# Designs tried in a protein design chat: VHH binders against o26223. Part 215

Target 1, 191 residues: o26223
Amino acid sequence: MKLLWTSQHIKVTVHIDGKVSKMDVLEAIKTRRSIRKYQDREVPEELIDKILDAAMCGPSAVDERPWHFIVVRNREMLEKIPEVHPYGAMVKDAPVAIIVCCDSSLEKIPGFWVQDCSIASQNILLAAHSLGLGAVWTGVYPLEDRVEGIRRLFSIPEHVIPFSVIPLGYPAENPGTRDLFDPDRIHLEKW

## First folded at step 11 (VHH)

Design D73 (framework vhh_7nfr_2)
Fold by ESMFold2-Fast, scan of step 11:
Structure D73 (fold): chain B 191 residues (1-191), chain A 124 residues (1-124)
Amino acid sequence: as target 1 above (191 residues)
Amino acid sequence: QVQLQESGGGLVQPGGSLRLSCAASGFTFSYYWMSWVRQAPGEGREWVSSINYSGGWTYYADSVKGRFTIARDNVKNTLYLLMDSLKSDDTAVYYCAKHKYSAFPETQDAFDIWGQGTQVTVSS
């Protein structure tokens, strides 16, 4: 059990560091950047739950919603991720990481779980950004060596496929925004 | 208007059972975690149970685990608490509460909407 409220002044062990900035949807989309440097601060459980709630709100093929999530806060486990994911070195410095997984037993239409888990991953990135956190998507699927490495490290069953590892925390860098609009990629009425 | 209305309380003998209901209105019930919180005479509020937005995750206080079951019907916008093997210590006003966030309620400040409460009395 977590907490039993018999006292009028039971305080949570998690400290919420200031108010979360509010931004509109377009601002969130345009200003989100991959963040790989994190402050040495805990992320409140409340914020992780809000992020995961947003992750599960994505559209999915025939409403199969095959995603499952592993929340990793254990320092020694976070430090082992770079051993099986060569480009996941930043995970060691993150206070928490979310592993996005597909439970293949929930798949109703072949192959669309990849799109479903991509949507969930992107929602995690946007939600984290909107809540004042930074995150980065590190790829696992479809690289079989990474898939099996992560599966073994976190005791993931054979019917579950790890899709992405997303470290997150309070940002310790500010890369600024990018102007990515390219009108040459827009075709009116025909190619 | 946003409202939570409890019902189903009453007098029951030790070892008896009750089913509490909470009718929600004025908000999208299926978006929110919900909890049951009780207050015994002369005591502070005690968290009893929580359920996530889909009903797939449930949490129980140690004092009620194995005896109470929390459930929800998102079509009917109704939260339930099934109480079995009731004890005199379960005597309290039971409140339905809406969570501010999709998270375990670590304090009473986790809720933004409360019902009026329904009295449960376990005695002979």
Scores: ipSAE 0.005, ipTM 0.209, lowest interface PAE 10.8, mean pLDDT 83

Design D74 (framework vhh_7nfr_2)
Fold by ESMFold2-Fast, scan of step 11:
Structure D74 (fold): chain B 191 residues (1-191), chain A 124 residues (1-124)
Amino acid sequence: as target 1 above (191 residues)
Amino acid sequence: QVQLQESGGGLVQPGGSLRLSCAASGFTFSYYWMSWVRQAPGEGREWVSSIRYSGGWTYYADSVKGRFTIARDNVKNTLYLLMDSLKSDDTAVYYCAKHKYSAFPETQDAFDIWGQGTQVTVSS
């Protein structure tokens, strides 16, 4: 990254540059960005294991923990995802993707699996970011055509519902940070 | 009083090393990103390096990457710039700067507090 400032002209040249040190939880939350461009570099299985461990640490309704995960590294399979997920074009360029699924047989309270799988998905994004990787959540549920397309593509049983597809890899873009704090959305004591 | 005071500048030969320090006071140093910015004679300000409030993340300009190291000591409220393999092109006044927000600077307006600067001259 190169920044040159003058009184008349501000010049910014942005180069892709990664973080070089460990980040805390608040930093990870505030600086995580959706990453859709990836280096042609394999993600070690050790990092995938750490990410999946983090995914399973999320709270779940009545501790039902209905999540299952499919790890996809096969390039031909990754290339077929955009055919059943129109907005998942970036998945074919990722070295790996994680499909977050709900095993409906593990569900104890109807409907709460959506929140459980959302939490697992967010933990995947945060864990990936904290480990120097980039990822993006692409939605599958509740869009019926995407659910059935992903199910058939990955031989997912009828009692299991694919929830999200999360491609990840070493980032080949650095969109910078956002300040999203909006005090107008905070109401003290009442609306 | 809110202030940043740089020290450690001086005259050094090409290939030499210097360690710049910036003593911060009057604000909670550990809550803010800090940067080093330099200005060569007749040139505009050039961003050199930034460090996250915890010391966890660092960024470097391409011109100094691999030669300079930014560091901080949040107990002593001090920012450092360790400069190795100095070149004549590194000759400039070096400023310590505090970010307005816990974010990477996009412009010079990203900084709200500046030090007085310390002169670094690389000459043979």
Scores: ipSAE 0.000, ipTM 0.163, lowest interface PAE 15.0, mean pLDDT 83

Design D75 (framework vhh_7nfr_2)
Fold by ESMFold2-Fast, scan of step 11:
Structure D75 (fold): chain B 191 residues (1-191), chain A 124 residues (1-124)
Amino acid sequence: as target 1 above (191 residues)
Amino acid sequence: QVQLQESGGGLVQPGGSLRLSCAASGFTFSYYWMSWVRQAPGEGREWVSSISWSGGWTYYADSVKGRFTIARDNVKNTLYLLMDSLKSDDTAVYYCAKHKYSAFPETQDAFDIWGQGTQVTVSS
């Protein structure tokens, strides 16, 4: 890898010797971006299975693992999501979406399911990115109108809480990398 | 006052070695990624190497990998570039630069503080 600065941008030149490095964990974390534009290509079921396996590997409070997942590929159902989720317009153009849910009957400690489902959602985003897919987290909980809208649309029982809707697909956009490291937020030994 | 001051440049024969230093002042040096950037006559600036705030992570341009070593001393607020097996195409002005936040600068705007530069000339 060679970085050469011109007047307006960095030119990246990769020396090709026939070896391609697989994305490591730190690279995946730092280069993952929200993707809202998708190619008109189906996502293989095997990749969805790998993503959901990764989602279930997250830590959870007292190992309650309250998450359930709905995989939506039906075009008519995907097209209805924006009707109950105002910021979910991109879902109608995605080949697939995953709805992350909490089964409240599995909850052992009140309130920690939000953290559990957040961890599962982030693992979905990272796993998708590592597999060459793009995804975006669209929030459902704690907005009651979105929770009830998604519940009714997908026949979700009253004891189950829809937490997030994550559309996924092969990316049709490539946002630049973000420079987010802020040393002013790090305190050594004391505040 | 916030500043970076390079030293250690000079004339050296091909295959020789040099050690560049960069003295930092006016900011908490140990909090920031630091880089060396060079500019050859008539060329644009080229990133050479970066080191993390702790010194635990280092990155090198392919052109210098295996020949240069970046290091830092957070007690002395000093950044180093140890240059071995120097080649004529290493001839450039070498700049010390402080990263704003990230390990990987996408543009020159990723750096907020630059040194004055030190000349390295590799010639017989």
Scores: ipSAE 0.000, ipTM 0.124, lowest interface PAE 16.6, mean pLDDT 83

Design D76 (framework vhh_7nfr_2)
Fold by ESMFold2-Fast, scan of step 11:
Structure D76 (fold): chain B 191 residues (1-191), chain A 124 residues (1-124)
Amino acid sequence: as target 1 above (191 residues)
Amino acid sequence: QVQLQESGGGLVQPGGSLRLSCAASGFTFSYYWMSWVRQAPGEGREWVSSISFSGGWTYYADSVKGRFTIARDNVKNTLYLLMDSLKSDDTAVYYCAKHKYSAFPETQDAFDIWGQGTQVTVSS
């Protein structure tokens, strides 16, 4: 697909193989589901860049933004992830995965990198969903065996901590929506 | 206030090179994707190149691939466009523009801040 931008008084010509889904924020939040089955289709680099842009727009403690990302498209590498991550079997069937990492040298407040990387991971899931892709968060940190397995597999330096592995692709499943609102978890004015 | 200021334009011979700069102020430059957009005489605006806020990803229009390089210096709050193998068709006013949130400009509304532009003329 070719993006042509003449109606907005800007001429832009770029080949884009994927379409962007337009979805309001609340709809995206409410309809996002973990997707573990993917079509045999490549995800355009333009969509991955949009997703990573969204990931880095998350708030971070004292604006430390300690996140780094590894984009994995190599089939042999994707096939090795289940060897070091038992619940990552679906990753080998995904066209691409993003590994969310924390560079501890960028941390300004001890321990808050976990919240920062969680925010980045969730933004990846929401952005992927809004762009018509499916994704799932597979946990790495705080399980030490997974952390070290992923570190070794991707040559991650000792000062960098792999946090999550998020496979992405065009969905080959369509889970139904869930009604998760529970008013008993809301307390007014005091506990 | 928030502003973008281009510099480095001028007259150059075909096959020559120029380096454009865009100085950013009044916002956290390192948070945003940045683009170069050009407007040739009598034509509409044409997107040229975009760079991610970290500099890790770059995109180029087909007309400039292999000849132009976009770069940024987040310490200096400066965006660059290195233009090699310039052609007469590259003659235009070049603008730097700040993205709102999108990695890729899907509408003109993707840009919220524009510079004043710098003239590039490729002629003998």
Scores: ipSAE 0.000, ipTM 0.218, lowest interface PAE 12.7, mean pLDDT 82

Design D77 (framework vhh_7nfr_2)
Fold by ESMFold2-Fast, scan of step 11:
Structure D77 (fold): chain B 191 residues (1-191), chain A 124 residues (1-124)
Amino acid sequence: as target 1 above (191 residues)
Amino acid sequence: QVQLQESGGGLVQPGGSLRLSCAASGFTFSYYWMSWVRQAPGEGREWVSSISHSGGWTYYADSVKGRFTIARDNVKNTLYLLMDSLKSDDTAVYYCAKHKYSAFPETQDAFDIWGQGTQVTVSS
C-alpha cells in the first residue's frame, strides 16, 4: 500500500511496513497499570477485535468458556454507568468500555465462571496495554446492586451475569511502573 | 513545559552512520505517534519516518527505507533515528515531531509539537 503526503511542504510516497511488537509478555505484565484518564480519541475497531480475541484465549475450567462481551461506544450509555456503579465515574470519559459477562447456561463446573471471567478481564487489560491503550477493571460481581443496575441498563438476560466493566482508551496519565516483587511471600518446599 | 530536544547530529562521511535522539518532556510520550521530518537547504519539509505510540508500527519514506530505523524508549521518553549508509542527499536539519492524532500524518499540520532541529551534514 502507498500513502501520499499532500503539499504543505511535506512531499512523500511511502510503503507501509508490517507491525513490529516491542513488548514481550513479561514486560506487558510488569508495566501494565490501571488507567482512568483517557484522551478524546476513538479506539479503532481493529484494536477492540484484537483485545477480545485475546480475552477468549484464556484458560477456562473444563473449557466451558462462559464469557460474553458487550462493547459500548454510545456516549449516552457510557454516561449512565456511574449512576449504577458508584466507583465507575471514569467510564463516562472513556471512548469505549467492554462489559465482561458470564452466560450461566454455558457453565459446566459450578462456581468456576468467576475465575473464567477474571481471566478474560485480565487478558483484556494486558492486550490493551500491549497495543498502547490504557484500561481499568471496575468490579460489578458480586455486588448485587451493581449487577442488577448493569443488567437493567444493557438489557442483559437473567441467565447472564455482568462481571466487570472495563473502560479503555488512549491513556491521558502515566502512573509509572511499580516494583512489587516480595521474596518474603515465596516459600520453598513448604510454608 | 512541553518540549522536544534533538541531539546526535553532525558531520559524517558518505556511507557513514549517525544516531539521532529526541528527548521529550511535559507530555505523556508513550501515548503519541512520533515522527522524524527533515528539511534540506532550499527545499520544503520532507517526512522521514513515523512510529506508533507502542512502537508496534513503523513507516518509512521510500528514500530512506532499508537505511534508517526509527525506535523509541517509552521508559526514557526518547525517540531515536538510526541512520546507516548515509548519502549526500541526506544532508538536512532533522526535526522530531509529535502527532496530534493517533492516525498516520498526511501533512505537516498533523504535528502540534516540534523540536528545534539538529543539523546532519554528509560530505567528505
Scores: ipSAE 0.000, ipTM 0.196, lowest interface PAE 13.5, mean pLDDT 83

Design D78 (framework vhh_7nfr_2)
Fold by ESMFold2-Fast, scan of step 11:
Structure D78 (fold): chain B 191 residues (1-191), chain A 124 residues (1-124)
Amino acid sequence: as target 1 above (191 residues)
Amino acid sequence: QVQLQESGGGLVQPGGSLRLSCAASGFTFSYYWMSWVRQAPGEGREWVSSISYSGGFTYYADSVKGRFTIARDNVKNTLYLLMDSLKSDDTAVYYCAKHKYSAFPETQDAFDIWGQGTQVTVSS
C-alpha cells in the first residue's frame, strides 16, 4: 500500500494490496470488547449518524425493519437510567446512549423483532468500535421492570418496546482481546 | 502535556539497521492506532506503517514491506519502528503520529498528534 501527502497540496494515492483501507471487519469483530468507562469527551453527531446508518443495514425477518432509535445526550436523562436499570450504572458516565426500540406495528412475523433488534444492537457495537469508540449492550427486554422503567423515562408508547440501552464514548479502559475459537462447537453435516 | 517524542535516528550505511522509538505521554496510548510517517528532503509526507491499538494488526507501505517492522509496548507507552536493509531512499525525517480514530489513515486528517521527528540518513 502507498499513501503520500504533499506539504502544498494534500493528494492521497491509496493502493490496496487485497485489503480494506480501514479497520478490517474481522479485526473489529475480534477486538471489540464491552467498554464501561469513558473519557470526558463529546462524541460528534457525525459519528452517531454513521453508527445508526450501520444499525439499519442489518438483515431483518421478511424485511420488517421494526427498529427505532432514541439518542440520549441530556446529562439529566442519562443520570436517571441507573434508577430503572440496576446494571446500567456506567450509563451515568457516558456522553451519549442509544436506546434500541421495536415498533411492534411494523412487525410482519411474530417474535422475530427480537432477532432484528439484536442485529441492530450488535451493528451499533461494531460500528462504534471501528470508529474508535467503546460501547456496551445493557439488556432491557425481556426484563419487564426494565422495559417499563425505560418506557416511562423516555415517554415511549405502549406499541413500542425498548430492547437495549447502549452507552458509548471514547474508551477509558482497554480490557484486551479474547481468544474464543472453540472447534468442539462446530459439527459437520450432523450433530 | 499531550506529546510524542521520537528518538533512535542517525547516520547509517546502506544495508544497515536502526530502531526508532516514540515515547507517548498525556493520553491513554493503548487506546489508539499509531503510525510512522516520513518526509524526505524536498518531498511531501509519506505514510510508512500503522499498528492497531492492541498490536494485533500491522500495515506497511509497499516501499518498506519486508524490511521494516512496527511494534508497540502498551505498558511503556512506546511505539517502535525496526528498520532493516536500509536504502539511500529511506533518508527522511521520521514522525510518530496518533490516529484520531481506530482506522487506517486515508488522509492527513487521520492524525491529531504528531511528534517533532527524528532524522534518518542512509549514505555510503
Scores: ipSAE 0.000, ipTM 0.153, lowest interface PAE 14.2, mean pLDDT 82

Design D79 (framework vhh_7nfr_2)
Fold by ESMFold2-Fast, scan of step 11:
Structure D79 (fold): chain B 191 residues (1-191), chain A 124 residues (1-124)
Amino acid sequence: as target 1 above (191 residues)
Amino acid sequence: QVQLQESGGGLVQPGGSLRLSCAASGFTFSYYWMSWVRQAPGEGREWVSSISYSGGWDYYADSVKGRFTIARDNVKNTLYLLMDSLKSDDTAVYYCAKHKYSAFPETQDAFDIWGQGTQVTVSS
């Protein structure tokens, strides 16, 4: 069984929690860190709705928007993810995970669904951070065993490709901010 | 030069066997899922089988499961369909098709390269 979202449900969530985040966009981008340790505390459904709304706001090649999302809260299912994803051990300790998927029937331009789902995944990470949550992107596509393992575990149709698994929760670790600006990677007018 | 070329079709009696081959050229064959799709006279296209880029995963239509086997040779850039216990209902033109990405499509629009097809006729 998967959790199904409706436009009406998303609109209600946005209306109820209409307060603007205090973190500006640049601050969110610069301070977001991969979080792999979570508090034993449930994430409200309303916050997941806001995160998924943000995920669907990403730019998409020829506006194809091929993304679909599976929200996993069931402890037994979360505990099975590391069996098919060797580097997903932290998922079993998260209160919730989002599986980002591509519905191949929605693709309009060959191959750009990877970029579309990458954008959706990054928006999930940024939105989670802006809401006081921590998350980490664990890679699924293009690793065949992970793709098919996740597909079978969650009864994903063959025309749908699981792209990433993103566990999230209230952070139980506080990694410091990194200064990553490197002016040697910036070229003016030409290489 | 980007193309798929099927071979191995022909006339066979009910209960017989055939091996179809599809030679791929002009793209990195080992990076893509491949499928067999068939079209019987007067009918639409029907998906038959798909195989992952490594060959580690395969899927079959219920109508052929247990009778057909899909396989690939990434060194030779060749896709195969081994057809056993053939029935008159298997009579069709069989097409080799390349997926745009991994996974089976809901419709034929998710394939970007098609072969020209090879005729399989099952009759006495």
Scores: ipSAE 0.000, ipTM 0.129, lowest interface PAE 17.3, mean pLDDT 82

Design D8 (framework vhh_7nfr_2)
Fold by ESMFold2-Fast, scan of step 11:
Structure D8 (fold): chain B 191 residues (1-191), chain A 124 residues (1-124)
Amino acid sequence: as target 1 above (191 residues)
Amino acid sequence: QVQLQESGGGLVQPGGSLRLSCAASGFTFSQRWMSWVRQAPGEGREWVSSISYSGGWTYYADSVKGRFTIARDNVKNTLYLLMDSLKSDDTAVYYCAKHKYSAFPETQDAFDIWGQGTQVTVSS
């Protein structure tokens, strides 16, 4: 007995101004997938600006907003990322990558910058998807070798901590959609 | 007493339409993702379509996209598959299946409860 599975992905459409998609918030959350294959096609600067605007709209602990972003389009720099990030091979093939950083001088309460930068990273993934792009979060923090490697590669100051590297572009793959809803993980009123 | 019971299958000519129903009992239907899965003679099981607990999200196999519509009635505890523009390749036993936990079935092990199936034959 052998299974035959074929799936159809939900279509994503970006309006002509790049500001509006036909995808609502719940649809964007449900259909976002990690994309690691990109078209040989530039991402307009305006779309990157919209993605970063969305990233900065996330909540942060005591409104510390410690995030800074590096936008990398230089091919030589993108090609060097796998040298310091062993699982970042796909970054060299992306037209652009965003490095999410924490400025530790902006931290008001210890440790919450990790959650702040996680929220910013997730907003980048959702915003990219809503604009017809694909992206993937590649982890940097808390792996010290990756943190220091990325820091030195991009001349990041000692008080700034690189958190994630997110390559993005127009998707050249369609891995399908998943729903992970599990009602047994929902407890009413108490455990 | 958890049960799924399909109905609405039959013989139809190419280009025809059928509506399949699946009556669910013994569980909280309104809180579960549901799917239709088919099995052609001598073949393995092929996923056809899935629907979220609310009906707000639907997914279709490429082979049926634009021709089939999955729907549900949470008051009647019934799942539907509306099949238009039927082709000979749609000939199969159609099963209603309850998702174990995930909405997107990557394997047949994604389902914990199956109906008995209803035969659809598309032939002139």
Scores: ipSAE 0.000, ipTM 0.132, lowest interface PAE 14.1, mean pLDDT 83

Design D80 (framework vhh_7nfr_2)
Fold by ESMFold2-Fast, scan of step 11:
Structure D80 (fold): chain B 191 residues (1-191), chain A 124 residues (1-124)
Amino acid sequence: as target 1 above (191 residues)
Amino acid sequence: QVQLQESGGGLVQPGGSLRLSCAASGFTFSYYWMSWVRQAPGEGREWVSSISYSGGWEYYADSVKGRFTIARDNVKNTLYLLMDSLKSDDTAVYYCAKHKYSAFPETQDAFDIWGQGTQVTVSS
């Protein structure tokens, strides 16, 4: 793909396996890896918009779509996340992070917002990967200390629940491929 | 079955102390924030204190701050409220409540499971 920066920024062409290519859905699913090391490069706003559009396209229980997103680019705020999220150390090194939240006032069926926000989080990871970025899902809900820490840090109101923190950027690591297909986990007609 | 059962209430003189307990069953107690909520005669329910699933975070109503301590034992599935320097205004039925999610509930809708309550009377 071609990334076009505004008039004073660099035009960038992304190559996959030594050539410009499009990633189909199955390839994206199978080759997505958690990425925790990022290049010192800004992620264009247009790519974040595409990722968030994809996040909002997920199915949700009774079409409740309870998700809200906080986009964090401020370095000081990113550096404070590890103080309230002990396994979020990589977030401070990312150029941007997305906080996936549930607005409980939009919830139509109690409890299904967890599945809704999980779907949105996975769509963020897949969309980022398809656009040449790397990301990792760091868990917030259901760990109440992390939920409250993130809530306080980003002034999130009580009726809104922070679900996940997803740092993303251009990858500075390339984990190997995985073969995860296990036919022993597939049962035909009955257990 | 899922339930919360309070105990430890009673009659105490002003300035006295009480320890309330709440026994939880039927759910993974260590996973949830827990609260104490009280209801004085003829009044609505008032939030008293909350504790995070790990015990690392505690919140108190201004009326009880410095006098009450909330605690939990995740091995015994028990929530506690240690009440010191009791005042006549602390007279109420005290309820144990399980949070749905948020730490500081603005309304009763933040809770999905309630105990039956234990009476605390502070009187001379």
Scores: ipSAE 0.000, ipTM 0.129, lowest interface PAE 17.1, mean pLDDT 82

Design D81 (framework vhh_7nfr_2)
Fold by ESMFold2-Fast, scan of step 11:
Structure D81 (fold): chain B 191 residues (1-191), chain A 124 residues (1-124)
Amino acid sequence: as target 1 above (191 residues)
Amino acid sequence: QVQLQESGGGLVQPGGSLRLSCAASGFTFSYYWMSWVRQAPGEGREWVSSISYSGGWYYYADSVKGRFTIARDNVKNTLYLLMDSLKSDDTAVYYCAKHKYSAFPETQDAFDIWGQGTQVTVSS
């Protein structure tokens, strides 16, 4: 395997002998940040496929796996999302967005699809980060106006519930790091 | 203020060894991939080695594989390059560089912070 990094006046090549750890899970978790500014560069379909594969590997209540995904690359459609999602302004500037949906006909335990789709959404964010992409979670459910707005825009059937919209792309920002570990929130043996 | 400061360069004979250090300040060192990049006289910059934030993943250019070892100490905010079996072709200014995004090398990444460099000269 040959890797190339190109930046200011750098010739970068590396050959990997097949022993490389592709993902350090703790590294991915600690360094992932919400990215809202994207390069004007297309994301390869192969990377989207890898991200969606990771999304479907999440655990779900009684293995109901209720998720469906819509991949949006059409510029006109991406530009319409902010019209129905007030906090989704960055979506119009992203090269692609993934809409995480629940097929309610697959639900086995009432209400757990929300947790299932949350897990899938987080896997999308971590997988995107691990592949050098930036992404941000934007909420749809349980805000009724956003749910119905997204449903209309993407012709989503009544038995399917849009849960989140995740724009992603090659990052055009590097937000500062965050130290979020708070020992005051950890209680030993009892509260 | 964000800074990278290299040290440990010098003159060494062929077959010798050197240890380069890079002291980082002004950012959370343990959250970023770090690299060593070199520039030989009259040539462009050449990537040498990279290490992940945890030290669990590392890469080497084919020209240095088996001779150089990259390491980091996240408590001391220091990056190292241990160079063994040095050759005249290793003569260059060696730069410490911070990756702009906390991304795996498999995906294209850009460096945003550079040290001033330390000179390594291999001659007899």
Scores: ipSAE 0.000, ipTM 0.169, lowest interface PAE 12.3, mean pLDDT 82

Design D82 (framework vhh_7nfr_2)
Fold by ESMFold2-Fast, scan of step 11:
Structure D82 (fold): chain B 191 residues (1-191), chain A 124 residues (1-124)
Amino acid sequence: as target 1 above (191 residues)
Amino acid sequence: QVQLQESGGGLVQPGGSLRLSCAASGFTFDYYWMSWVRQAPGEGREWVSSISYSGGWTYYADSVKGRFTIARDNVKNTLYLLMDSLKSDDTAVYYCAKHKYSAFPETQDAFDIWGQGTQVTVSS
């Protein structure tokens, strides 16, 4: 199959040879779901490395790339996360969690680290899904009690801000996909 | 029942015109991008044109740009392809397809509902 397309607004010609990866980018975006139940099965270190590589490939304001990551596999530490994060109960059942952090000393433009760390977090979710894993983003920043709780628990320095906690593992649930397309949210030329 | 049904194909001389129609049923037609895809004898499927849910955005393959016009009637749940200046190379079965994704189809897997097709033959 060859697919040829062009736009009256953007001129791009694409020839597709029919060779497709098992999950393309659009499929990964559309089928990714928050997974909160995990199999009792270890996630190989090689997969975590691939996920973190993907996380670091996100765009960053003025290329500041302020992200740092803590990989947590210790069960006792995972079990303590719900004590400082009320909506993180699923983390104790995960084989591993990634804590996305901002090193404020790497900031070149104030405030854009939030977007940078959001992009890194989403890349983690998509990469995990593409590799057959499930994950969920649990919010830390900007909730001060959660920020300080996670900081204390993992000995995070004052100049580093914990942004999100993302447990991941092989999924033990299969939620159906959602159809979220809403044409009423699309405005052409003007509001 | 979810269905797409094409009509309006036939035999036409080079330089002639045809209007294809696609009647949609069983889904909220005005929520989805729609496309026309064709398959020539012995060839793979080739994307021809797409139209946004509102009709505000239209896209065409280079091979048909300036000759074909895609349109839709959301009240009648009908998709159209107006074909002018037909060439022998336009001979194909033309399929109506509903997008699974809201924008450009990159492969045939971008569509979740297909019609049965309508034959267009342009005499050489």
Scores: ipSAE 0.000, ipTM 0.109, lowest interface PAE 16.3, mean pLDDT 82

